# VH-VL binders against E3 SUMO-protein ligase pli1 (pli1), part 23

Target 1, 154 residues: E3 SUMO-protein ligase pli1 (pli1), of Schizosaccharomyces pombe (o94451r108to261)
Amino acid sequence: YSRPFAPVVHSRIRFRKSPFYDILEQFNAPFVVPACVGTRNTISFSFHVTPPALSKLLNDPKQYRVYLFSTPSETIGFGNCLMEFPTPQMELRINNQVAHANYRRLKGKPGTTNPADITDLVSKYAGPPGNNVVIYYMNSTKSYSVVVCFVKVY
Key: E = the ipSAE of ESMFold2; O = the ipSAE of ESMFold2 at other seeds; V2 = 0.75 times the mean of E and O plus 0.25 times the DockQ between their complexes.

## First folded at step 15 (VH-VL; framework fv_spartalizumab)

Design w1 (from v1 with light chain W99F; at its last look DockQ between E and O 0.72; V2 from the best seeds 0.69)
Fold by ESMFold2 at other seeds, look of step 15:
Structure w1 (fold): chain C 154 residues (1-154), chain A 121 residues (1-121), chain B 113 residues (1-113)
Amino acid sequence: as target 1 above (154 residues)
Amino acid sequence: EVQLVQSGAEVKKPGESLRISCKGSGYTFTNYYMHWVRQATGQGLEWMGNINPDSGSTNFDEKFKNRVTITADKSTSTAYMELSSLRSEDTAVYYCARELYEDSYGTFDSWGQGTTVTVSS
Amino acid sequence: EIVLTQSPATLSLSPGERATLSCKSSQSVLYSYNNKNYLTWYQQKPGQAPRLLIYWASTRESGVPSRFSGSGSGTDFTFTISSLEAEDAATYYCQQYYFYPYTFGQGTKVEIK
């Protein structure tokens, strides 16, 4: 080794375990969706499905899915993160297609929000340019961290 | 403790078929792809194919596609590999191997003990 | 199909010496978007199944001694035993898991003089 350090690994988010799916791989470093009160904002980022994940996805699409997760940025260092979208006033697009997910949070019922299943909108191709994520939102009182993960669904 | 236990050694004649079992224990059988890899005496390793034990989906190396059948029985946590129309060059040790579940899946973290198959005229 | 070519075929060394094994891939196994090489190294002793040592080209599996290391990227990979011990006598295989069919190198036999 000529290098003084190993390469820096990207941050991971550890979500609370679910009986309905297992998270197998995180495709992107957590992307921050900043707080936005009394105004509209737009963020975008990209992710790439890895070649081994693509093979499983193409072979068994009922069982292997691509989910978008969100959690308050302040919680990501502690594990057992709960799924929570930034605001019900949001629209998620994957590769310019609107995702259909329930973004509403229920007061007094934490952890009732499901991640967005975006599998049918994801490019079934491992090369460039990858997959583009756009979030249009308003009235988010906190910052959120967003990751796209490969999952096995039960 | 993860264990993969294979069926015993076999002696076969050319033209016959073989069927090897691989019983997994100590883990959730349906979460992990199971692979079959063979090794002729004094030779390297050769990937034959795999199965998703939950769905039954399979992949095969083209060399074996018409001769290999891979199946799994979820109720007994057992995978099976059948190879038909045996030839002397099919003489090898046959391994089952479990694929990693997370992140670096495609790498094999547990292997069966191997099943020696001899094909002679 | 991705072909892996290992060299040398046999490496005969004394305890304490450095062993250097090469694995060359016919096409890149680096996914540039996550900077991971989909290459694995196994150790196999006679009469035994292979043992996983290294995945992602350079990440040691749990319980693998630090004298074993992997390096390289894309098409050229190296496996090193920094100070050879008698129990390291074995055949070492590289494997790619980028695309099906998964393939192995033909192996490098490490012998202790």
Scores: ipSAE 0.716, ipTM 0.872, lowest interface PAE 1.4, mean pLDDT 90
Fold by ESMFold2, look of step 15:
Structure w1 (fold): chain C 154 residues (1-154), chain A 121 residues (1-121), chain B 113 residues (1-113)
Amino acid sequence: as target 1 above (154 residues)
Amino acid sequence: EVQLVQSGAEVKKPGESLRISCKGSGYTFTNYYMHWVRQATGQGLEWMGNINPDSGSTNFDEKFKNRVTITADKSTSTAYMELSSLRSEDTAVYYCARELYEDSYGTFDSWGQGTTVTVSS
Amino acid sequence: EIVLTQSPATLSLSPGERATLSCKSSQSVLYSYNNKNYLTWYQQKPGQAPRLLIYWASTRESGVPSRFSGSGSGTDFTFTISSLEAEDAATYYCQQYYFYPYTFGQGTKVEIK
């Protein structure tokens, strides 16, 4: 008996370059948000800010930010991934606080959705307990992959 | 091509102040933290401190905090390190070093040529 | 402050031999949540600035020959030159970048006989 191939696991998501920020580090392995047509779902995961990133964040919080990114899971392996949330009918919570973000895609303009700036909701300590992410969503026709990244903004 | 060019060698007397420049070129100066590391003759490397050239925020090893000043000039892409109240123990080669931008920042991928400073009576 | 202790102080070997250098940290530099060790290895030849070889304890920098490798985790780290070349004569330093102040080991001098 033999297996003809192994599943491909992507540890990083490569987003299209933005003139407004640079992605410096990804804090978590891509977390899958499954499709949920005609229903609601809740998912959660955690991430931790690394010690070097925390130092920069605490020293220069206007310049260094923590962004949550999402892209259709099917696109991950191809590079130049575009920012897209599962549905406009979703709520993002970081450490039980509602994040303020625009989840809508502009019709006919893929990649126009901004990542969520969650910096003010993130724990300012390295190590436990870390940061809890909860996504409440409905009617997502695709599976999405979510990462939290450290960014430098311009 | 990334280059860090430091000011020339200096001879100082105890009690004087030292000021070394480090001009960065071939990269976006304000994106990268600049660090200062010294090495006494025949000795190991000693981290002194750093600066975010964009904001001016600094960090220092406590042993230097009362004597060291680190600044940056964005318009000339130049970082400066001043060390006051010099002692003979401050005789060393002083390096500026640029940290990596992504993932493993805190590791130094580019170094200046070094500035030899001799402090003697 | 995290103290890094390197051993041996000097290592004198012939071309083609394996060099094994130790770096021990007074505190763990492993961040368990990403499983990364915040430890770097540099090479410094006489009269030159240090050259980055290895970061995250085991990741080779671009352009670094494959004979250079790093291993270990937490507090105990090893740097290996699998088959020593004459041009590898240098002093090798470990550095931690887990917490400020950043610190270096005192160095291991590798000599070619």
Scores: ipSAE 0.643, ipTM 0.860, lowest interface PAE 1.8, mean pLDDT 90
ESMFold2 (binder alone), look of step 15: mean pLDDT 92; pTM 0.943

Design w2 (from v5 with heavy chain S31R; at its last look DockQ between E and O 0.66; V2 from the best seeds 0.69)
Fold by ESMFold2, look of step 15:
Structure w2 (fold): chain C 154 residues (1-154), chain A 121 residues (1-121), chain B 113 residues (1-113)
Amino acid sequence: as target 1 above (154 residues)
Amino acid sequence: EVQLVQSGAEVKKPGESLRISCKGSGYTFTRYYMHWVRQATGQGLEWMGNINPDSGSTNFDEKFKNRVTITADKSTSTAYMELSSLRSEDTAVYYCARELYEDSYGTFDSWGQGTTVTVSS
Amino acid sequence: EIVLTQSPATLSLSPGERATLSCKSSQSVLYSYNNKNYLTWYQQKPGQAPRLLIYWASTRESGVPSRFSGSGSGTDFTFTISSLEAEDAATYYCQQYYFYPYTFGQGTKVEIK
């Protein structure tokens, strides 16, 4: 007789520690970007900056930033997740504006991909309508999980 | 153990200034906002303002903005609050309080012992 | 400014009784998008600094006994001590951290008979 159980669901992704920033809050549940071999795909989701985070962001924008992170979905249960985008051929839009980020992953050099700093594209209001994220991509051989986080940078 | 140790009690006259220190230990001083909260005898708590000890950025309640100065010295892990043009209504216990760093920031998880300030003519 | 109003001003009870304290906010402190209330409860014993008990209206801080609990949402909040102990004699304050300036309720003094 099989035991009832639920699969492990991770509400927070634990990235490898960085000397350049601390992750203070995750604004969204990990959003899955499915594998997409030989085709193009589009995903979208929303997030909202919390009122206490907004207060810090507005008061000290040099040190407080909003970063978009990505990591292979299969790794999120193990901790020390590495920053990796689905493919260098992706386009990220925040509130219908193109984000400028380096999506390139260097072969044999894990952890060289930086999260995307999207701070200047994020709505500076805590209430509606929030922020729209759209990812256009192709040729991703893995499923990825994406989160937007509030960070303090050094 | 996280500790916030404040300077000792002060007796002041109207028109003078006060300066209270708050030394933090047992944690990374520059990661946590420091807040100042006062409490008149038999009264409730009143938020005065805060500082990011790393950047020096501050916020103040408008009631105090022109009279209060908040600073921090990273090398000594010490925050300071100065209140000028004192009045008898400024008689209170003054607390420093540390804000949480992650997720539930905006709440205060550690408080100094308080500094009693008496303003009398 | 968000005004927090606590009631009653004083509550006098015997050990083992349930204490129920109210905190009403002049504006909602619920962020509907994450379903969190930005409300905190503190305990202050005579001659001491406040101690954090509850944040997000209902989440106990580490090391806080389970007899302390918080509930409510939006503008109406309740703090409960399920079975009073002598050491619980204190004044209890709610605080909002939704907007600056941060504000506190005026306090409810809990006395043990």
Scores: ipSAE 0.707, ipTM 0.865, lowest interface PAE 1.4, mean pLDDT 90
Fold by ESMFold2 at other seeds, look of step 15:
Structure w2 (fold): chain C 154 residues (1-154), chain A 121 residues (1-121), chain B 113 residues (1-113)
Amino acid sequence: as target 1 above (154 residues)
Amino acid sequence: EVQLVQSGAEVKKPGESLRISCKGSGYTFTRYYMHWVRQATGQGLEWMGNINPDSGSTNFDEKFKNRVTITADKSTSTAYMELSSLRSEDTAVYYCARELYEDSYGTFDSWGQGTTVTVSS
Amino acid sequence: EIVLTQSPATLSLSPGERATLSCKSSQSVLYSYNNKNYLTWYQQKPGQAPRLLIYWASTRESGVPSRFSGSGSGTDFTFTISSLEAEDAATYYCQQYYFYPYTFGQGTKVEIK
């Protein structure tokens, strides 16, 4: 990087508050999962756990977790975003390991989907190469924005 | 208003133990890590360790790990630090400090008033 | 362990002058992936507990006067008081929060002539 100093500009997603966890930090700028009707798509991106977050994860893994969140891209700027995955027919891999989560949308029940707890798949080191996220999906009628966050659970 | 109120000054002899309390008020005690930092007279600040008051999980600087115990009582919103096998080099002001909860966690936004501990023969 | 070395040990200046304090880290405290430096500045007046001024090397805590600023990256950091006021007489400490154990510099005492 040749510029000596520049502000880091991050777009943030403000999710609706949950009684079961608090979002403490967002690790990545929202990553767009494009709409994909009648076909299959694969996207990938990386994120890096910050050193202070890693210290808490290593020392208190029951209470400090890493969650993957998704919400329709159209909702990002409004706050109180609801958790929703692109499609129930998706596969999420973190560092080449399959994450296990409920991707299902429930008709008439927006925001009923939990974020994916990916803590056990995250690298336990702060340095390179970071954490690789791969999403295999099909038949997503909307664009979604995905972030990985540091959370405290209750 | 956030306040951290520590127990009063102590005079100790070498070989004894000390126990300092830190009562937090004006915030949700269990959301914030509590840290312990000491300062010998006319010297700099020295981090000793911390606790997550909700889970009881702790971390210590290795040089204190064998002698320091940090605990928290959620019901009274009070953290405790115990230092055993005292020696004259442990003469210091001992502070508790609250860690920020979000984004800038690892920094200390509120400090107790300090507890002066003198260890002398 | 990350060692922080501050200079000068003492800085004696008149009101209205610019104070410049240095903090050098034995290891980088820059996390290149978010471009943040895990470096904090505190103010401590005699007989008082430290007060948080700056975190992430350059971000002022809420309620901190704008005359206080921080800069630098990686291993070399600077704290500046743009126009000294009498109440700024204190010892200033840098602290890293990159890895445990958290460590502090030995302090720079700022005196007002």
Scores: ipSAE 0.684, ipTM 0.856, lowest interface PAE 1.6, mean pLDDT 89
ESMFold2 (binder alone), look of step 15: mean pLDDT 92; pTM 0.942

Design w3 (from w1 with light chain Y98W; at its last look DockQ between E and O 0.74; V2 from the best seeds 0.69)
Fold by ESMFold2, look of step 16:
Structure w3 (fold): chain C 154 residues (1-154), chain A 121 residues (1-121), chain B 113 residues (1-113)
Amino acid sequence: as target 1 above (154 residues)
Amino acid sequence: EVQLVQSGAEVKKPGESLRISCKGSGYTFTNYYMHWVRQATGQGLEWMGNINPDSGSTNFDEKFKNRVTITADKSTSTAYMELSSLRSEDTAVYYCARELYEDSYGTFDSWGQGTTVTVSS
Amino acid sequence: EIVLTQSPATLSLSPGERATLSCKSSQSVLYSYNNKNYLTWYQQKPGQAPRLLIYWASTRESGVPSRFSGSGSGTDFTFTISSLEAEDAATYYCQQYWFYPYTFGQGTKVEIK
């Protein structure tokens, strides 16, 4: 039995494959970071590490990591999305702690931006509250979609 | 084709140790946790423990903690389970099982053929 | 430790009949934040290793016939074979993967008359 047709909703972002990690699970529906020209903006959302992911994270934290990814919202339905932060003029906080990542992009070199490794800032408990993400930013000319993923690094 | 091939059947006496091998092929051995599950004759399945074959990190059910050792050799794509101080109630078929890599990990998508172990007192 | 209790112990049914198997968990295996139940169903035929059928309580593994289905949430789960076929004679096990140690139900044996 098929369901009635509905407009396409993209709940999963498919990023271009990397030789440095595999994406094992996406923890949240893509969260939109709206364009923001000539002003500052703040967005926040939460995510929850799943029980099986938490087990791996606690037992093998060198190899199992939590990464934050971003890509222009306009691209999420087409696959092979490239990692790109909204603007170099941003601050990322996870559970009220500043995450340190390289937000710069190289002009003419798409896909050279690394996701943010936020593992050491993530709650080590599966229950409430989850993990809060806050992004302070300015001068983003595009809308971006943000997801937090469980990864294996090698 | 993913395959898990276990070492052959064993007959043991109480107090001895057993060591079972499980060779994985057709996949990237170091990406997938390997689990050990046993089944006594006519009984259900019992999880014993696992290993991350890349790091060597292990977890065990507490009832086996002081008797079970789980190891992996990356160069031969082989996991090992050793159970010491054997008793008659350790008579069982022992399985290795590969954990799913993505999304619903914690579920076992490939199993070895099983190794029958008989402990006769 | 999460204890899984299956019932009945044995079902003896004719081809074409509906088989209904129960698995009860001593603790909830529902993660409310993603609405997924961390419960799996396996089939084991005599002399063989278990075969994965269903994960997340209700999602069929690729290549599993549509006559197999799972339902339920939290602590109460049901596995159904909608129209029993001769090759479905086997023992069926539920497994939780919420936290270690992973545990299995004791099994339900399905026999064909």
Scores: ipSAE 0.707, ipTM 0.868, lowest interface PAE 1.5, mean pLDDT 90
Fold by ESMFold2 at other seeds, look of step 15:
Structure w3 (fold): chain C 154 residues (1-154), chain A 121 residues (1-121), chain B 113 residues (1-113)
Amino acid sequence: as target 1 above (154 residues)
Amino acid sequence: EVQLVQSGAEVKKPGESLRISCKGSGYTFTNYYMHWVRQATGQGLEWMGNINPDSGSTNFDEKFKNRVTITADKSTSTAYMELSSLRSEDTAVYYCARELYEDSYGTFDSWGQGTTVTVSS
Amino acid sequence: EIVLTQSPATLSLSPGERATLSCKSSQSVLYSYNNKNYLTWYQQKPGQAPRLLIYWASTRESGVPSRFSGSGSGTDFTFTISSLEAEDAATYYCQQYWFYPYTFGQGTKVEIK
């Protein structure tokens, strides 16, 4: 008889490189979105834009963006992760405002999903309470890990 | 190898303007903010301002904002700092410095060799 | 503007001694949400440009010898050279990068007796 071991803790997620942006900073420890079958589930967490990132974001909002990334939790630590959302039928809210992103993959083409650009929804002030992320979802057969990153867009 | 190469020493008279160049090599010039920092002889370091060389956006210390112009030329990977209405107190070594790209940006990981400017009364 | 005050102005020590430098900030540079202090230490030798040693108050830059360390949080910061070597004779500056304008301390000159 064996006991479950604690999950391996990864402080950062390494995503496959993109020609369209560079990831400059990860704002939060990977947050787990558990598998959920046959019911609705809601998860929430918070993140804070760092002071130097905020300066760049305010000065150059065309080039500096805030992206939300997701990948299956099981893939972390086994090479470069691909962008994938838990389910096409999910709702992402940032500070109680609905974010709009394409949550679907192109069939037969893993890693075709873009991260969510949430820049226009994040707080442009330092200090409390930061930025609240809420994900409403249903029928996710896998566990996913979510991070919010500061990016430079090309 | 990352290098920042500045233009040569200058001797100026009060009331004149100066223009210092800083050519970056060995890295993607447009990814890194460029900063200007000066140091009067025997004194400490004084931040003057910066530029995002990709967008041209600038920030300045209020002490300089009406006298300092910072520009960048992407095609030559060169940043410029101009200081007008020079006075003897502007006698200093002027440095360009590259800001770190990831994580702890705002820290300067590469510096030019410095440009000595003398403003003689 | 955030004012950084360094002390002492000059520190004269023998090789092998421990150097301890202070940097005090007029305002906290600790971001409590990531527990990072936005404070940097530079070394400047005569006739040379500054060299980055420490960022986030305590993280050594790559290639910086382990005898250099930083500590402190919020408004009070310390830079330490655990065992001075002759090549460590220089002026050391702290810098904040919390928000513009970026500011430097006035420097601490470390001299080898």
Scores: ipSAE 0.681, ipTM 0.865, lowest interface PAE 1.6, mean pLDDT 90
ESMFold2, look of step 15: ipSAE 0.686; ipTM 0.860
ESMFold2 (binder alone), look of step 15: mean pLDDT 92; pTM 0.938
ESMFold2 (binder alone), look of step 16: mean pLDDT 92; pTM 0.941
ESMFold2 at other seeds, look of step 16: ipSAE 0.648; ipTM 0.855

Design w4 (from w1 with heavy chain S57R; at its last look DockQ between E and O 0.83; V2 from the best seeds 0.74)
Fold by ESMFold2, look of step 15:
Structure w4 (fold): chain C 154 residues (1-154), chain A 121 residues (1-121), chain B 113 residues (1-113)
Amino acid sequence: as target 1 above (154 residues)
Amino acid sequence: EVQLVQSGAEVKKPGESLRISCKGSGYTFTNYYMHWVRQATGQGLEWMGNINPDSGRTNFDEKFKNRVTITADKSTSTAYMELSSLRSEDTAVYYCARELYEDSYGTFDSWGQGTTVTVSS
Amino acid sequence: EIVLTQSPATLSLSPGERATLSCKSSQSVLYSYNNKNYLTWYQQKPGQAPRLLIYWASTRESGVPSRFSGSGSGTDFTFTISSLEAEDAATYYCQQYYFYPYTFGQGTKVEIK
């Protein structure tokens, strides 16, 4: 079995810079996805796109995107966090629709996993009900922290 | 050192068109939205519109939609604003302003020196 | 369109006095889900472009003296200069950046006697 954790002390996750996108804003406090070995777990949380971000997203959606990031919880205090999902055997849903991302890790090459581009599943208005995130997962040996960010891609 | 340098003052007659340039330096021009804001003598500030200089996408205040054109030239790091069918009420100082890139975007951290435009006679 | 109304139109004070400026919005600029107000304060001296002072209603921009502050939420905002200096003579504008079109208040002119 698995228990939800309280949000971590750090309010922001600093990821290692990427040549393919810039992180412009983080929409939620890091949400903990607890370790679970030999069991299944489900977590859920919500986030809201801010009004200025929504304006850019609606006007220029090819360049402005919404990405979901994940990194081992124990690393978030050290900066330069690497993108890593809890397990390749997970399912991510945004507003009850399955997101498609590569959850696979490459042995010996940490940080080669891309964040999930969830833009097409995100609500295109700033008000309620916001956006619901559900992660179904099994056999995660570490605890992970998850954030949704506004990004510019190039 | 961020700097926005605008073209010089202009005197126009009603019915003519106005074209102002704004050259950005000291930063990555294509990362930052550029805005145009005007100020009639002794009056407040009025937002006219903006451009994403990377994609060319624009937004305008409805008051100007049919008269304003905003463009950008990435190769020269220069934004342009054109205002057609000028009226005496368009007499103002015209500013370009750079929008912040992260977190507090929607606010303007750097402004051009302003371009004085007089429409009369 | 969100209309911002500033008061007073003009404020004449002596050096060392406290200046208090009001900005009222025709609709809320508070985003309840992050508890941030999308309101900015600028200073404009004669013959110069505006200068950013405060964003998110109360967050001071880097390099802005601590005597400048902002407060308020939703529709009612206050800008304060705690101890007025001669160089603070200027017109001050609030701006909302909640949604397009971005709008400014009409300004409050602060004069030093």
Scores: ipSAE 0.694, ipTM 0.866, lowest interface PAE 1.6, mean pLDDT 90
Fold by ESMFold2 at other seeds, look of step 15:
Structure w4 (fold): chain C 154 residues (1-154), chain A 121 residues (1-121), chain B 113 residues (1-113)
Amino acid sequence: as target 1 above (154 residues)
Amino acid sequence: EVQLVQSGAEVKKPGESLRISCKGSGYTFTNYYMHWVRQATGQGLEWMGNINPDSGRTNFDEKFKNRVTITADKSTSTAYMELSSLRSEDTAVYYCARELYEDSYGTFDSWGQGTTVTVSS
Amino acid sequence: EIVLTQSPATLSLSPGERATLSCKSSQSVLYSYNNKNYLTWYQQKPGQAPRLLIYWASTRESGVPSRFSGSGSGTDFTFTISSLEAEDAATYYCQQYYFYPYTFGQGTKVEIK
């Protein structure tokens, strides 16, 4: 038998379906937010809105949004990932502006955390310089993987 | 399963208006942008514009800006294109086409059967 | 507006031959940050609507035979039929979906001798 050549691929994260939005495109390879116990940590990465997504976003910004998602890194290979932020004591900045989101997870209620709607902070131009994401956090007992996605909201 | 069914052929005179329909079935009509593309006899494809059938938002090629109206009726899953002030150059087959929903959106995977429009006196 | 120019206008070949079609864009349709070219190839047979073959310049749509392929980047793109079959007689169009207005090339007609 023959062995196929497997190119290097970036993982996609499959979140559990939501009645409130559909995920249309993932803009970045999952970025790891490492566990951090007893101290603070900072991570940063970039993403770029694709030209077709930008066209829809500019034309219909009530329905097309940019959401930041997070899920425990250990779960990303299995599908039906649940939305969960590393810690409620985190600050998210997009292009040096603080994002306003609820990072709380209700104990015993997996999947009740909403992704962060960062649309109003995202550059409205395709291409350079893109969008910078900074997360300041502390006391995360797990490693988390973060993606920014293009979504349609209902 | 996915099907786009357009209204029948039309013969028009210069100066009249054209209105054609495109009924979508077998999919969630409001999730997918609907596009209008025409093809004059023996010529290539020409994008005219589109609509988000959920919100009613539209985009048009500037060459049609003052002549094209695109609408959608969510309750009947039907898109409409109206072209006014017809000229002989508007003689063409008019297609509706569905844009993909995820990842490769901007490409058209489902097309109507086409509506032949002849503009002559 | 991004203008797509196809060549040749007509290509007459025998069954089993390789067909090579060109599409040139007046400006780049490559988004360097994801390394994707926002270019699509369609097949249109007489009296029929276009059929999607290839998107992102080189990704074959599901159910499209492997003899169809696309390559190129930026402004220069190639569509290839590796071994021409009689059913492949059609006109082939490239389309960009980088920015509105979406535009098509003028087409390359492939004829079987």
Scores: ipSAE 0.729, ipTM 0.879, lowest interface PAE 1.4, mean pLDDT 90
ESMFold2 (binder alone), look of step 15: mean pLDDT 92; pTM 0.940

